# VHH binders against q9ybd5, part 2

Target 1, 159 residues: q9ybd5
Amino acid sequence: MEGEGLLVRKIRSGVVIDHIPPGRAFTMLKALGLLPPRGYRWRIAVVINAESSKLGRKDILKIEGYKPRQRDLEVLGIIAPGATFNVIEDYKVVEKVKLKLPEESQGVLRCPNPTCITRKEREKAVSKMVLVSQDPPAYRCVYCGTTVMGDEIHDLISP

## First folded at step 1 (VHH)

Design B13 (framework vhh_nb_b201)
Fold by ESMFold2-Fast, scan of step 1:
Structure B13 (fold): chain B 159 residues (1-159), chain A 120 residues (1-120)
Amino acid sequence: as target 1 above (159 residues)
Amino acid sequence: QVQLQESGGGLVQAGGSLRLSCAASGFTFSSYYMGWYRQAPGKEREFVATISTGGSTYYADSVKGRFTISRDNAKNTVYLQMNSLKPEDTAVYYCARDYGYETWDAFDIWGQGTQVTVSS
């Protein structure tokens, strides 16, 4: 039977992110600026903690009608390296990207050091972090040398 | 009555080639993504390759550049051409009907598998 066995309805167009580590779909929605309390215009389906032969468990995020922005792949790669980003048109995958930790991140990750020049409004310096380790993930501030590791990196993503 | 039947497995020396076939019946073959998965002794079943309804292909990093997936909608058959085989490719290879973008591991139909053994 066509359509049988689907966890959630197929979408005509938009974005499907698959193989998200369990619990990180919500982190993705926050990072993309799609969480309430204000309304948003996207039709969103979220599957949390589904079975996965690759990960044991996974999340799936579907955003119907969503047009990916330039920084989206970078942000999502920071949250879920190894997840798959799919662009859907007419119910078909037209582009598939395996997300990865970006080598450098400019204007996306905020340095956690409150004395860093990038944290001073009047200094006008744009944040720049460089990837120094993939496992565990770790980024170092180019300006002050502060290093952030693991899941704490997600708290530094600027919406 | 929906079925997938694999064939083409066997014993081959490292560096050799094999071509696997999967014959599908009982459904509209051209409407589905089709994929290949494998399960090595003592390991979990893992993704190998998938082909979309439009012919776009996607591969696991471990086989990229060595394996080629293709399909023939007139014959309801999906193929896996395996070149430069390595001992670590030894596994039972499974054909699967796939939902593509939904989830690579939410398959509703699997074949019975065909054994591939690569000697060193």
Scores: ipSAE 0.000, ipTM 0.137, lowest interface PAE 11.9, mean pLDDT 80

Design B14 (framework vhh_nb_b201)
Fold by ESMFold2-Fast, scan of step 1:
Parts: structure tokens; C-alpha cells; sequence
Structure B14 (fold): chain B 159 residues (1-159), chain A 120 residues (1-120)
């Protein structure tokens, strides 16, 4: 296979997300809209459950040619706070950012309370959640006060 | 301790040739990709060439057809054969141990550099 001295092929440009908790690379691909039934626009490499000095085990995600939007970084931070986001140009890391849980999220996380105004079919209220705990991660809906914690948050990411 | 040491730089006339060497130690050389980068006076460091453990090579457009990267796994050495040198190739040339761009696996390691000066 390509790049025999590397676990997966080196990319010329795009993004590499490292230090992803094991299993979360697929959660990231789903949240970015890169899993079927959508067609793949970019060349993607994913490594699951690799060795990590920091985490014991980690996932790695490489998306060649991808230029993320600000919303994408927010979503990635919710899924894998503490992961390292690398921007690649001409085979070199030109920017390295540690992802973090956003302090506030609008239109990204759906409130799980079925009676919340943001869940009603004909209301124009946009979901808004605020970070209330980092460990474990927890968000609170500003409209109804419902709090969601841990991995349950990932199920609330809007399409 | 991973160490990379470049050699073979010097002063050469335009149209001439030089062969750079990079001696590597402290890791399983034949399992890693190796590369060459350069930094010209007053410019940022730029990619020149890379060679994967399996022998596949990639080059910057500015050097394609003139430079050839190769490796000798028995000697733990990577080479850059530079032909048809131009004054614009004047730079400090750096050897690098390639990686995934992950900090805790196959770290990015650089040598100290070797000066190449091409006169008209």
C-alpha cells in the first residue's frame, strides 16, 4: 500500500485530525456529512485504535483537499475536545490547533426535551446550548433548562 | 535519540551538479519515509522531495526533472542528486524524517542543514 513507512499515506494539502478518542473518527465523518449515502468528494484516510502516548489508543482522520468551515471546527470540538487539528500545505503542518468544547452552540445541538420550544414544528426558535461542565462534558438548553452530558451529546448534533 | 546529519553542500557553478547525503540514526530507517526541504535567503522553508520506505518518490514542481531523491537502507542514508543547478537553488538544504503529522507517533525530525550556493 501507499506510504509503507507511514501507517497511512502522507497528504499534500488538507487536514489531519489527531488524538481523536478511539471510535470517534466515524462520528466525525458522520457529522461532517462524509459518510454514505453522500458521495465522497475528498480522499479520506481513517485510522482506528492506533497507539498513542497521550491517550493509550487514538483515531486519526486525514481529509485530502478539505477546507473546513467554522461550524465544522465547532462540531469536531464537541466530538473530540483535546484532539489536534492540523492544516497541511505542501506536505507540511502550517497550523496546529487543539480542539475544545465551544462555550456556546447555536443551531448545532438539538435539545432532547420534546416539549422544548426549539422542537416544535412551526416555531422559529433556534437551538441554543451553553457549556456547563467540561469533565464530563455537559450542555444546558437556554430555553427549557434541560442538560445533556457525555457521549449523549453526540447524538444531538444536527444534520 | 533520533539524529539526522546532512553533508555534501558547497559552492558550485550554474549548470553543475551536487549530491547531498543525510545520515540517519536512532530509528528503524527502512520503515520511514524521508524528505528534503530547503530555505533560501529571505524566504520560507519549502518542500523539495520525499521518498517513501517502498521507494515511491515525489518532487516539488521547481525541481522535477533536475533532482533525484534516493535511499540506501543498508547505510541508513537518503540522498539528493541535484543536476542542472541554477542560482535560484541557492539555499540551506534540510533532511527530514517524515511522519503522519501526529506528535506522539513517528515525530517530525530535522537535521541541521547543509549550505548549497550556486554562482553564475
Amino acid sequence: as target 1 above (159 residues)
Amino acid sequence: QVQLQESGGGLVQAGGSLRLSCAASGFTFDSYAMGWYRQAPGKEREFVATIYSGGETYYADSVKGRFTISRDNAKNTVYLQMNSLKPEDTAVYYCAKDHYWTEDYAMDVWGQGTQVTVSS
Scores: ipSAE 0.011, ipTM 0.161, lowest interface PAE 9.6, mean pLDDT 79

Design B15 (framework vhh_nb_b201)
Fold by ESMFold2-Fast, scan of step 1:
Structure B15 (fold): chain B 159 residues (1-159), chain A 119 residues (1-119)
Amino acid sequence: as target 1 above (159 residues)
Amino acid sequence: QVQLQESGGGLVQAGGSLRLSCAASGFTFSDYWMGWYRQAPGKEREFVATITSGGSTYYADSVKGRFTISRDNAKNTVYLQMNSLKPEDTAVYYCASDSYLYDEGYDYWGQGTQVTVSS
């Protein structure tokens, strides 16, 4: 019963992503498809640039009623490796996952090379990227060898 | 005045065992998730294990089956039992209280305890 106050109200069910690097909560919302073309069907709380003993500053993202998909964990790991993903049921954390850069990503990251076979609509080849560096993050296309690094990776996340 | 104090580190031969303890004070221990992290020279701080306020445990793949995290709420202490130790387990081990559950904006960390595993 002796605790510091909450930054944001606890949710009954859904997901809470904590320890997001400052500013990346918006990148997450975009990547998860929670921005336009239509209005929000979930209750979303965003804390931007809050104090953190772990990161100095952090974002926090709460999405009430959201049921995560396997793809979501990969996408979120690409945007904020080291962030904490929490699954909430009945106001309690039932699962906690430390997000990581996936070693391999299929159908999630689009190759930036316009001549790549994965960019040819008629070929129907699925994008496949392999992690080649953790810091800075870097992925290489297995089909054409093009490498993408750092924050540019976020622009390649398929909707 | 939050404080986390680790103990139980030391030198051990490969295949041996160590038990780390972390004594916590200054907060309602039973309400917090408690965890262990480690940092080897030249590497980033790595997650090892966590135990929820309800007693559920989660482990890094590298330690699963060898390490066991537990807690004693009456003593405000979290433990890490380390079995079948390998030279790759050599690191400074840190105790952490996890405020993610409450979104309070802070994690509390101990000073760390050195574990050295000789081959």
Scores: ipSAE 0.000, ipTM 0.105, lowest interface PAE 15.1, mean pLDDT 79

Design B16 (framework vhh_nb_b201)
Fold by ESMFold2-Fast, scan of step 1:
Structure B16 (fold): chain B 159 residues (1-159), chain A 119 residues (1-119)
Amino acid sequence: as target 1 above (159 residues)
Amino acid sequence: QVQLQESGGGLVQAGGSLRLSCAASGSIFSDYAMGWYRQAPGKEREFVATISYGGSTYYADSVKGRFTISRDNAKNTVYLQMNSLKPEDTAVYYCAADLGYDSWEYDYWGQGTQVTVSS
């Protein structure tokens, strides 16, 4: 509500992701598969580049009625480590998670190397990446050793 | 509804240590992420550290490895252990409570406690 530092109405159920670095809310929507043509049925509120005493500027993403999946926390942690993920039920925060870069990522990040075994249709190998640096973020493919760093990692998130 | 009371500020020599405390009142402490901010004379308020109810922490780069934030949920208290203090750490330190839920800033602030680090 007004005067409480709230920019948008509280939701009865769904998820609210707060403390997102400016501009990363759109990256999150893309990674969750919520940008058109998909996702148009969801009620989504996005606050971009809002004032934040914690970060200077932040995004906030609110998805009404959304049911979070385990994969979502890994994906969102890759995009915005340090952001706050809130699960809302009956207007109450029932779960609050600080997002982190996962130490291992299986089936989430695609190896960018086109010759990697995980990119070959017939091999059916599941992608597996391991975290090798947190700042800047960097992941290394277990199968072929290719390393991917920084914002490039976001482009590798599987749909 | 929620009130925050800081304590533990004072004068210390460079290289010294200081522990700040923030006592929170109100039935909603368990719903809050807690944080520390600071404001030096003539400068903007800047982020120092935050801790979720479950204990996950995040630090400003300027204090990583030197400061530690912790909380005692049974006592409704948040702490900031400040080690290897530098003159540039001189500021008024503020405790803040943030739902981390649809908020664009911390919801509640303490009155602040002065920390002065002499060379």
Scores: ipSAE 0.012, ipTM 0.152, lowest interface PAE 9.1, mean pLDDT 78

Design M01 (framework vhh_7mjh_2)
Fold by ESMFold2-Fast, scan of step 1:
Structure M01 (fold): chain B 159 residues (1-159), chain A 120 residues (1-120)
Amino acid sequence: as target 1 above (159 residues)
Amino acid sequence: EVQLVESGGGLVQPGGSLRLSCAASGFTFSSYYMSWVRQAPGKGLEWIGRIYTSGSTSYNPSLKSLVTISRDNSKNTLYLQMNSLRAEDTATYYCARDWGYDSEGYFDYWGQGTTVTVSS
């Protein structure tokens, strides 16, 4: 009987993100605010650089008990477009989303230009970026026109 | 609405054969891996095998010589052929939609199960 049960590691409730490009699961944890020094409120399982029949290699991120926010889907889509986001309730997938680069992002990406109006602490302007290229990913600030591309976009995600 | 409905269970004599079916609806059946799982009375779940979108199969090594999984995408139906049945094969048999996750399976939808009783 031992070792015959394939179902042992299913999550009862929470989120499962699959088909993450290798190495980006940690980027996701950082963006979701789950890395130290913050306290962990959820049971987290991370599979890094696993074999994948679809991608050759992949990461998988499982966060038991986590309730996703709209901001989370946007942020995760920026980090891993094409990954699959699953909401789990009672061991069943109740929502499945293929992540994509958002066409427009507000309050999520910080403009790197220090003279941008969105960087001034007393101004009411909230950052607003528009997608200008998918491969590589590139966003342009609506206010000052500064463009950010590729992996540097991940550094600009507001915590 | 995703639904999986098993059929073909019943009473069968030791040494007999049985073919189970699983009718799928509410999703694009041909795009998903599918698995069979069973549960004997008072025991845990036992994975039987998986069929890929390509039609290739992967089986529990302890059951490999006794079962065959197949699919008919034109009918949205999954099959389990069982031969040389023993009293120990008495169980409720479930079909499940399988997302793959390669080295770890994850099943998001299950059928209600069909009961197979092996007895004289």
Scores: ipSAE 0.000, ipTM 0.111, lowest interface PAE 17.0, mean pLDDT 78

Design M02 (framework vhh_7mjh_2)
Fold by ESMFold2-Fast, scan of step 1:
Structure M02 (fold): chain B 159 residues (1-159), chain A 120 residues (1-120)
Amino acid sequence: as target 1 above (159 residues)
Amino acid sequence: EVQLVESGGGLVQPGGSLRLSCAASGFTFSDYYMSWVRQAPGKGLEWIGRIYYSGSTSYNPSLKSLVTISRDNSKNTLYLQMNSLRAEDTATYYCAREGDYLSYDAFDIWGQGTTVTVSS
């Protein structure tokens, strides 16, 4: 039916991610595998660079019928720490999670070092990164010690 | 091996209460929404309710006043508390793992079930 406001419609069920830093809603869609061809199953509403009392500007992402795993919350937390993740059922918020940078991450971030054992499929090593700084965000590979910082971390999110 | 094992079923008197448990193993329990489903003798499956990652719940409106679902992620255990039981609540109760976004809300792992009989 009608939304709560002009640009963003209320959803019956699915997820709403609010207080996303401007421009990162598309990073989220890419990381969740929801850009075409995988995104064709869902009704998705995206608001980019809207007004926010908390942030000055924000993105909002609504995905009808989407059921994320806990691991997806880690991915979203890496992209937008401090954003609010809302699970919607019958137009009501049934679960609310404040996203945060995970202290460690397994199988989510690829090591940027091309010679790392985790970059070689034949070795079957699962990537493991540990958070070494929150401001700016920085992760370090447990296997080879390579560190990645800031927005470049988003490029390492495994497909 | 991925498995779910229900326990706590048995005979209960009308108006009584019962708590069922579901022990999960072989997967990261905290990564999944979990549901309870029941099947009365000779009838179809009836969804009872769902619990999300951190403990929020959604219930079948027909059953909401009678049940509470909870989880303990540190123990990999799911619970169903039932109150004010009636003869029509006699059924086999299953816990089920909800698939991720690739399975589109399909249940991909089921327990063997535990039987609750409300009589006498």
Scores: ipSAE 0.006, ipTM 0.393, lowest interface PAE 9.6, mean pLDDT 81

Design M03 (framework vhh_7mjh_2)
Fold by ESMFold2-Fast, scan of step 1:
Structure M03 (fold): chain B 159 residues (1-159), chain A 119 residues (1-119)
Amino acid sequence: as target 1 above (159 residues)
Amino acid sequence: EVQLVESGGGLVQPGGSLRLSCAASGFTFSDYAMSWVRQAPGKGLEWIGRIDTSGSTSYNPSLKSLVTISRDNSKNTLYLQMNSLRAEDTATYYCAKYDEWLGYSFDYWGQGTTVTVSS
């Protein structure tokens, strides 16, 4: 509760992800391993379905003290291409990244085909998916040719 | 249509005082925090200060003793009072509306009003 002050506080350091399509902030938290009760080491603010001049409606995610990994940008880009990733230091935006669908994804997306060679523990083949469509998003497994599209892609993000 | 219109700029002598106004329309003014930002010729944007919905203010520490921000919700108007003006205060002054969901970002700006502090 902020009373009559700020609805969402500024963060001194961490990350702010803006222009997230409505409802995707929870998908991001799941992919980052931060869904409650996890994430206790960080102060997390989530705004769902707020007004946006660009998108009509948007989610916003603030994670105070979080230091992103390169893998995080790839994962977040799969979930919300076009969202803005901001790195905050001393209350200032020091880095701004426009997220996008990666052209190839290795070790991040699991092939849904149970007979795929990448699903066999004995075979040391790492999952590799290639982007075949941006609108709607679609990825194809390099090994077995199985294609996954839209929201189904988010369920395939490796833990 | 959201509009912010600054006024009150002009020529002022060093050591003088000036009050700028910002007339807001197209949104519920009382629901949003507001800010003043300036840009001197050839320099970047400099944040002056903020006033929230309750009237609580916070200022750039380098300017805190020289400025006062206030608001009149009945008139949908934001004010910037400036005292002890110096040549280095010559700038275009902008009224900006906070995107409260971001807490640190502005979603609308006025056209600006120019203040010139003569030698």
Scores: ipSAE 0.000, ipTM 0.144, lowest interface PAE 14.1, mean pLDDT 79

Design M04 (framework vhh_7mjh_2)
Fold by ESMFold2-Fast, scan of step 1:
Structure M04 (fold): chain B 159 residues (1-159), chain A 120 residues (1-120)
Amino acid sequence: as target 1 above (159 residues)
Amino acid sequence: EVQLVESGGGLVQPGGSLRLSCAASGFSFSDYWMSWVRQAPGKGLEWIGRIYSSGDTSYNPSLKSLVTISRDNSKNTLYLQMNSLRAEDTATYYCARDTYYEDSGYLDYWGQGTTVTVSS
């Protein structure tokens, strides 16, 4: 059940992402394709604006039965660098990962420059971005040199 | 076997000019777009521009006034003309074959690069 304060319900297996900046849990769900109408096969619990001594407020995201792919960890790291990613088996944390901004990202972030080759009218977007700053986070397009910073990066995550 | 070999790099003084060449072999050069890309020491890759099979060009807006890309299909050679060079143009310069992947642009073969150092 619940301990003291606002805690997520314990899960037998899956993932729990903790220390998410407030509001970012919804960004994560959208980026992972877990919001309707796409449908999803997992039970999901979201805690928004929970108390945190470190962040003041935090989100917590729990996805029961979910096994992440490498792309998912990359996407989650872009959205919430510094968040804690926990793998749960038999109600125990079997793996814990601190998320970080990937040094490069291919096919994940769309270039915002409408004249970039990756943005041509008939194209399926294929992009490659390189991390050029961690604070604030910033990525540069390998093809056209356009730089994207801060929260704008989240809007460019490809579905 | 597809090969791209850059040449023409070296030391150049600020304000100078330099022309780089890229010799292509192993494919129908005239049918492909070609790009130039550079990487300054300790920095990421920066796309310079491309030349289409038609001979038309498209440039990174930040570099457009500094560079001109051209090609000679009879010699299977791509060129990058650079003028008014500055210390910040010091980089390794790569040519790359620029093509579509299901109508999306990408660079599928790269040369080994040629180094340009702008210093007095």
Scores: ipSAE 0.000, ipTM 0.062, lowest interface PAE 25.0, mean pLDDT 77

Design M05 (framework vhh_7mjh_2)
Fold by ESMFold2-Fast, scan of step 1:
Structure M05 (fold): chain B 159 residues (1-159), chain A 119 residues (1-119)
Amino acid sequence: as target 1 above (159 residues)
Amino acid sequence: EVQLVESGGGLVQPGGSLRLSCAASGFTFSSYAMSWVRQAPGKGLEWIGRIYTSGDTSYNPSLKSLVTISRDNSKNTLYLQMNSLRAEDTATYYCARLDYGDEWYFDLWGQGTTVTVSS
């Protein structure tokens, strides 16, 4: 019972992402393919614009029963660097990660240049982007040199 | 940087008293609820209690008669007063910051301070 006194989250298993900049929880759901159309399979709780002394306001995202992939951490880090990613098992936090902009990303971000070799299905080249600026966030395509910055990066996340 | 630093631990005789401090920096201390948690050697974490921004407190019923939690917002400091210490109170004591989403949760921890109750 004393151990249960430390279980502050009421999810038996799944993922809790906290300290998300306000409004970006929906961007996360879209990027993860989890926007709630009919027939939705996961129980998702979204708190938008909650009070936060650290951020003034924050979003919180809870996805019950979801098993994260390594790709998910990269995607979430691109959307909300500085947010906290928690993996929950048996009502306990078993993994806690502070998200960050990945220094490079393969197969996650689509190059916006339509003539890039990574955009040509016949060539089957895997996209590779490298971080060139953290504030504002900016990535450059290794193959063609095209740079994408800020919120536009979110539109390039591959489904 | 955002930090919590505990101090005041040490060796205490059974029946003695001790006051632990937790110095907060890098955030608006007065805007957060705070908590104390302990871990005895070889045991799991045990929640002690919390103090809200209002100054109201809530304690683990198993420990309520032993401890008092208080805060001084002008000094950005959280306190844990312990009286009538017993050998089973030997533990590393952590202060932690609470934030509120759809429920209270711990989002920042100190490094801990060790209390040894010697018989």
Scores: ipSAE 0.000, ipTM 0.085, lowest interface PAE 17.8, mean pLDDT 77

Design M06 (framework vhh_7mjh_2)
Fold by ESMFold2-Fast, scan of step 1:
Structure M06 (fold): chain B 159 residues (1-159), chain A 119 residues (1-119)
Amino acid sequence: as target 1 above (159 residues)
Amino acid sequence: EVQLVESGGGLVQPGGSLRLSCAASGFTFDDYYMSWVRQAPGKGLEWIGRIYHSGSTSYNPSLKSLVTISRDNSKNTLYLQMNSLRAEDTATYYCATEYDSWGYDMDVWGQGTTVTVSS
């Protein structure tokens, strides 16, 4: 039911991200530094374009042993607002978070303007962007006013 | 090996329009974010804007209403359309690579093409 699949693989510990829009699992792996051809430290299971009663199609990402950082929820929320982030311990969901577009993002999104003060390490200005639209998603740099929209935002996520 | 060649510069009258081209060779153009940068005589570099591999764009807010960046991946060519040109737009215009869709840098610049706006 719900299109979750008949036999779901269980992991002892780590994270499971469900209800990811089709194709966005790759964007998530890139943002977390796990996209091939890099070597893997984690056991990763990726389901691409699976059947979903709510979305029609969805991706699912399971990363065994992964310890999420505080910024991970913010980063992943930018990539797939509405997806479900699950923290697994001893085969049980111990934390469940519905991802959201953060209203403000500091030190996460790089301003695309190479002349922006935040792009100059010597100035020590930390990137700060504010959400100006949810549909389509759009962020504006508070320092130089440059606005970024839609999928281009994903390419600005700091590694 | 890896090259960017700008063209389309020249003399244009105030209020006119001009389209610059940038021909890319020696790398997989479709994978790279491309930008336009200009330098007026005796001044520093000014970023114009960027185009992502997908075709979406980000612009310098001070120039956004005057320019449009586009690309034709089938021809390995980047374009800069400029409208309502003013004397202050007189500069050497450069195209440059930035990073690919996986975040790997390539810092390559063209030789530049000169635009002179004069009556």
Scores: ipSAE 0.000, ipTM 0.128, lowest interface PAE 19.4, mean pLDDT 78

Design M07 (framework vhh_7mjh_2)
Fold by ESMFold2-Fast, scan of step 1:
Structure M07 (fold): chain B 159 residues (1-159), chain A 124 residues (1-124)
Amino acid sequence: as target 1 above (159 residues)
Amino acid sequence: EVQLVESGGGLVQPGGSLRLSCAASGFTFSSYDMSWVRQAPGKGLEWIGRIYTSGSTSYNPSLKSLVTISRDNSKNTLYLQMNSLRAEDTATYYCARVEYEVDTSGYTYEFDYWGQGTTVTVSS
């Protein structure tokens, strides 16, 4: 009854990310370091391209037993601004966060400019990007001023 | 704009039968589970049943033998067939669209759009 038509099984503990734009769940797994051969520690459920009243279509990602880090919220917000991040304990949502594009990102996004000081192996400068547009998403490098927009941002996420 | 419009309510005698319709528009009807819910005067909402996109159905155990839910995707229409009506079945009947969401109870379903309702009165 409840199980029939239910897209994803309830989990006792872990995280559930809902309202992910279609196709972005795998991008999230990569960014969290959970794509094979990694991630074997956790039970992961992925639903892609499901119906959604809010988005028309959505992905859903459940990671049983996973304890999120602050960096995870930042990275996930870059990939799926507007998605809902749920922390589950004893089958209940104990924390719910609406993901947003971070205003500033340090050490997470690589500057695409190969001549930027943050790209030089001998320099210890940490990449720092500042949000300059939300729709479409755009970040600007604090050091060299290079701007990156849209889906290109996902390619710059440090594994 | 998502719209659900119920029809077919009215006065019916005890022991009679009635068929309700729900006309859906503004979304891909065939892609959503649909549900029927009712509210008797002065009472809370009572779930009647759900029809899945597959055509399978699930009913409130208290009502299972008295109702049948069906759908016609070519007409974007949901139906509720009711038999052996009793005075206690007097209520406003609503159709609702089902969306699966994560809420405070974990991952579960919720009803995101409801119709205006159609009233059924069972009396002699």
Scores: ipSAE 0.005, ipTM 0.159, lowest interface PAE 11.1, mean pLDDT 79

Design M08 (framework vhh_7mjh_2)
Fold by ESMFold2-Fast, scan of step 1:
Structure M08 (fold): chain B 159 residues (1-159), chain A 123 residues (1-123)
Amino acid sequence: as target 1 above (159 residues)
Amino acid sequence: EVQLVESGGGLVQPGGSLRLSCAASGFTFSEYYMSWVRQAPGKGLEWIGRIDYSGSTSYNPSLKSLVTISRDNSKNTLYLQMNSLRAEDTATYYCAKITYEYDSDTEVYFDYWGQGTTVTVSS
């Protein structure tokens, strides 16, 4: 039972996402709808490019009072597979999850092909993407077969 | 539901080597940091080191590479390899589940402990 100093203070309740690849904490905030102009409803601490013995460098994201949605885990897994998601209650971790790329994603990622049936205003097809590669991450649209990979996937996350 | 069972302790002569094992059950072993801790007779707990999901380790600086922690996620087993053992290494050795590490690679919360396995270094 040993602890060393925290880079940022502990939170009483909410979520802590650790082992985020450098720079991706901002991508997470954008994807969760936590960037201005609506301001932050929650107290948020962001550590960018911190030292990590595991990754060399990492981001850390703490969101006090935030109650995670099931959709959030899929979105965060797309942005930072391998990051650690912690749910905090009374300063204790009550749930710890290693994020992963979801095998399928429905209604989360928009197809980048403007002629895809899921992109046409009059058609009501819900987007569905299937994971086809882990490294680099790649998803393929079930409807039109368009593949999107790497960091471009992040721009396709639906609000 | 969490269980940790240490084994491999025993008598060893000074300068010898020994490998301890910790069998884990009741949780998804591959998703948690694990640690080794020891307690010499009549003394407090001394942290040995920890290992993350992928096998990256962090050690107590006082142990100077005399120990190696490893894991086999396919067998849900944690290991501690000890070399160049000295009489002062006589202790009960515990494996522990780390529930949480987030702000620093060295910040940990020890969640569950096993019963321990005893190592005696004596001629």
Scores: ipSAE 0.006, ipTM 0.139, lowest interface PAE 9.8, mean pLDDT 79

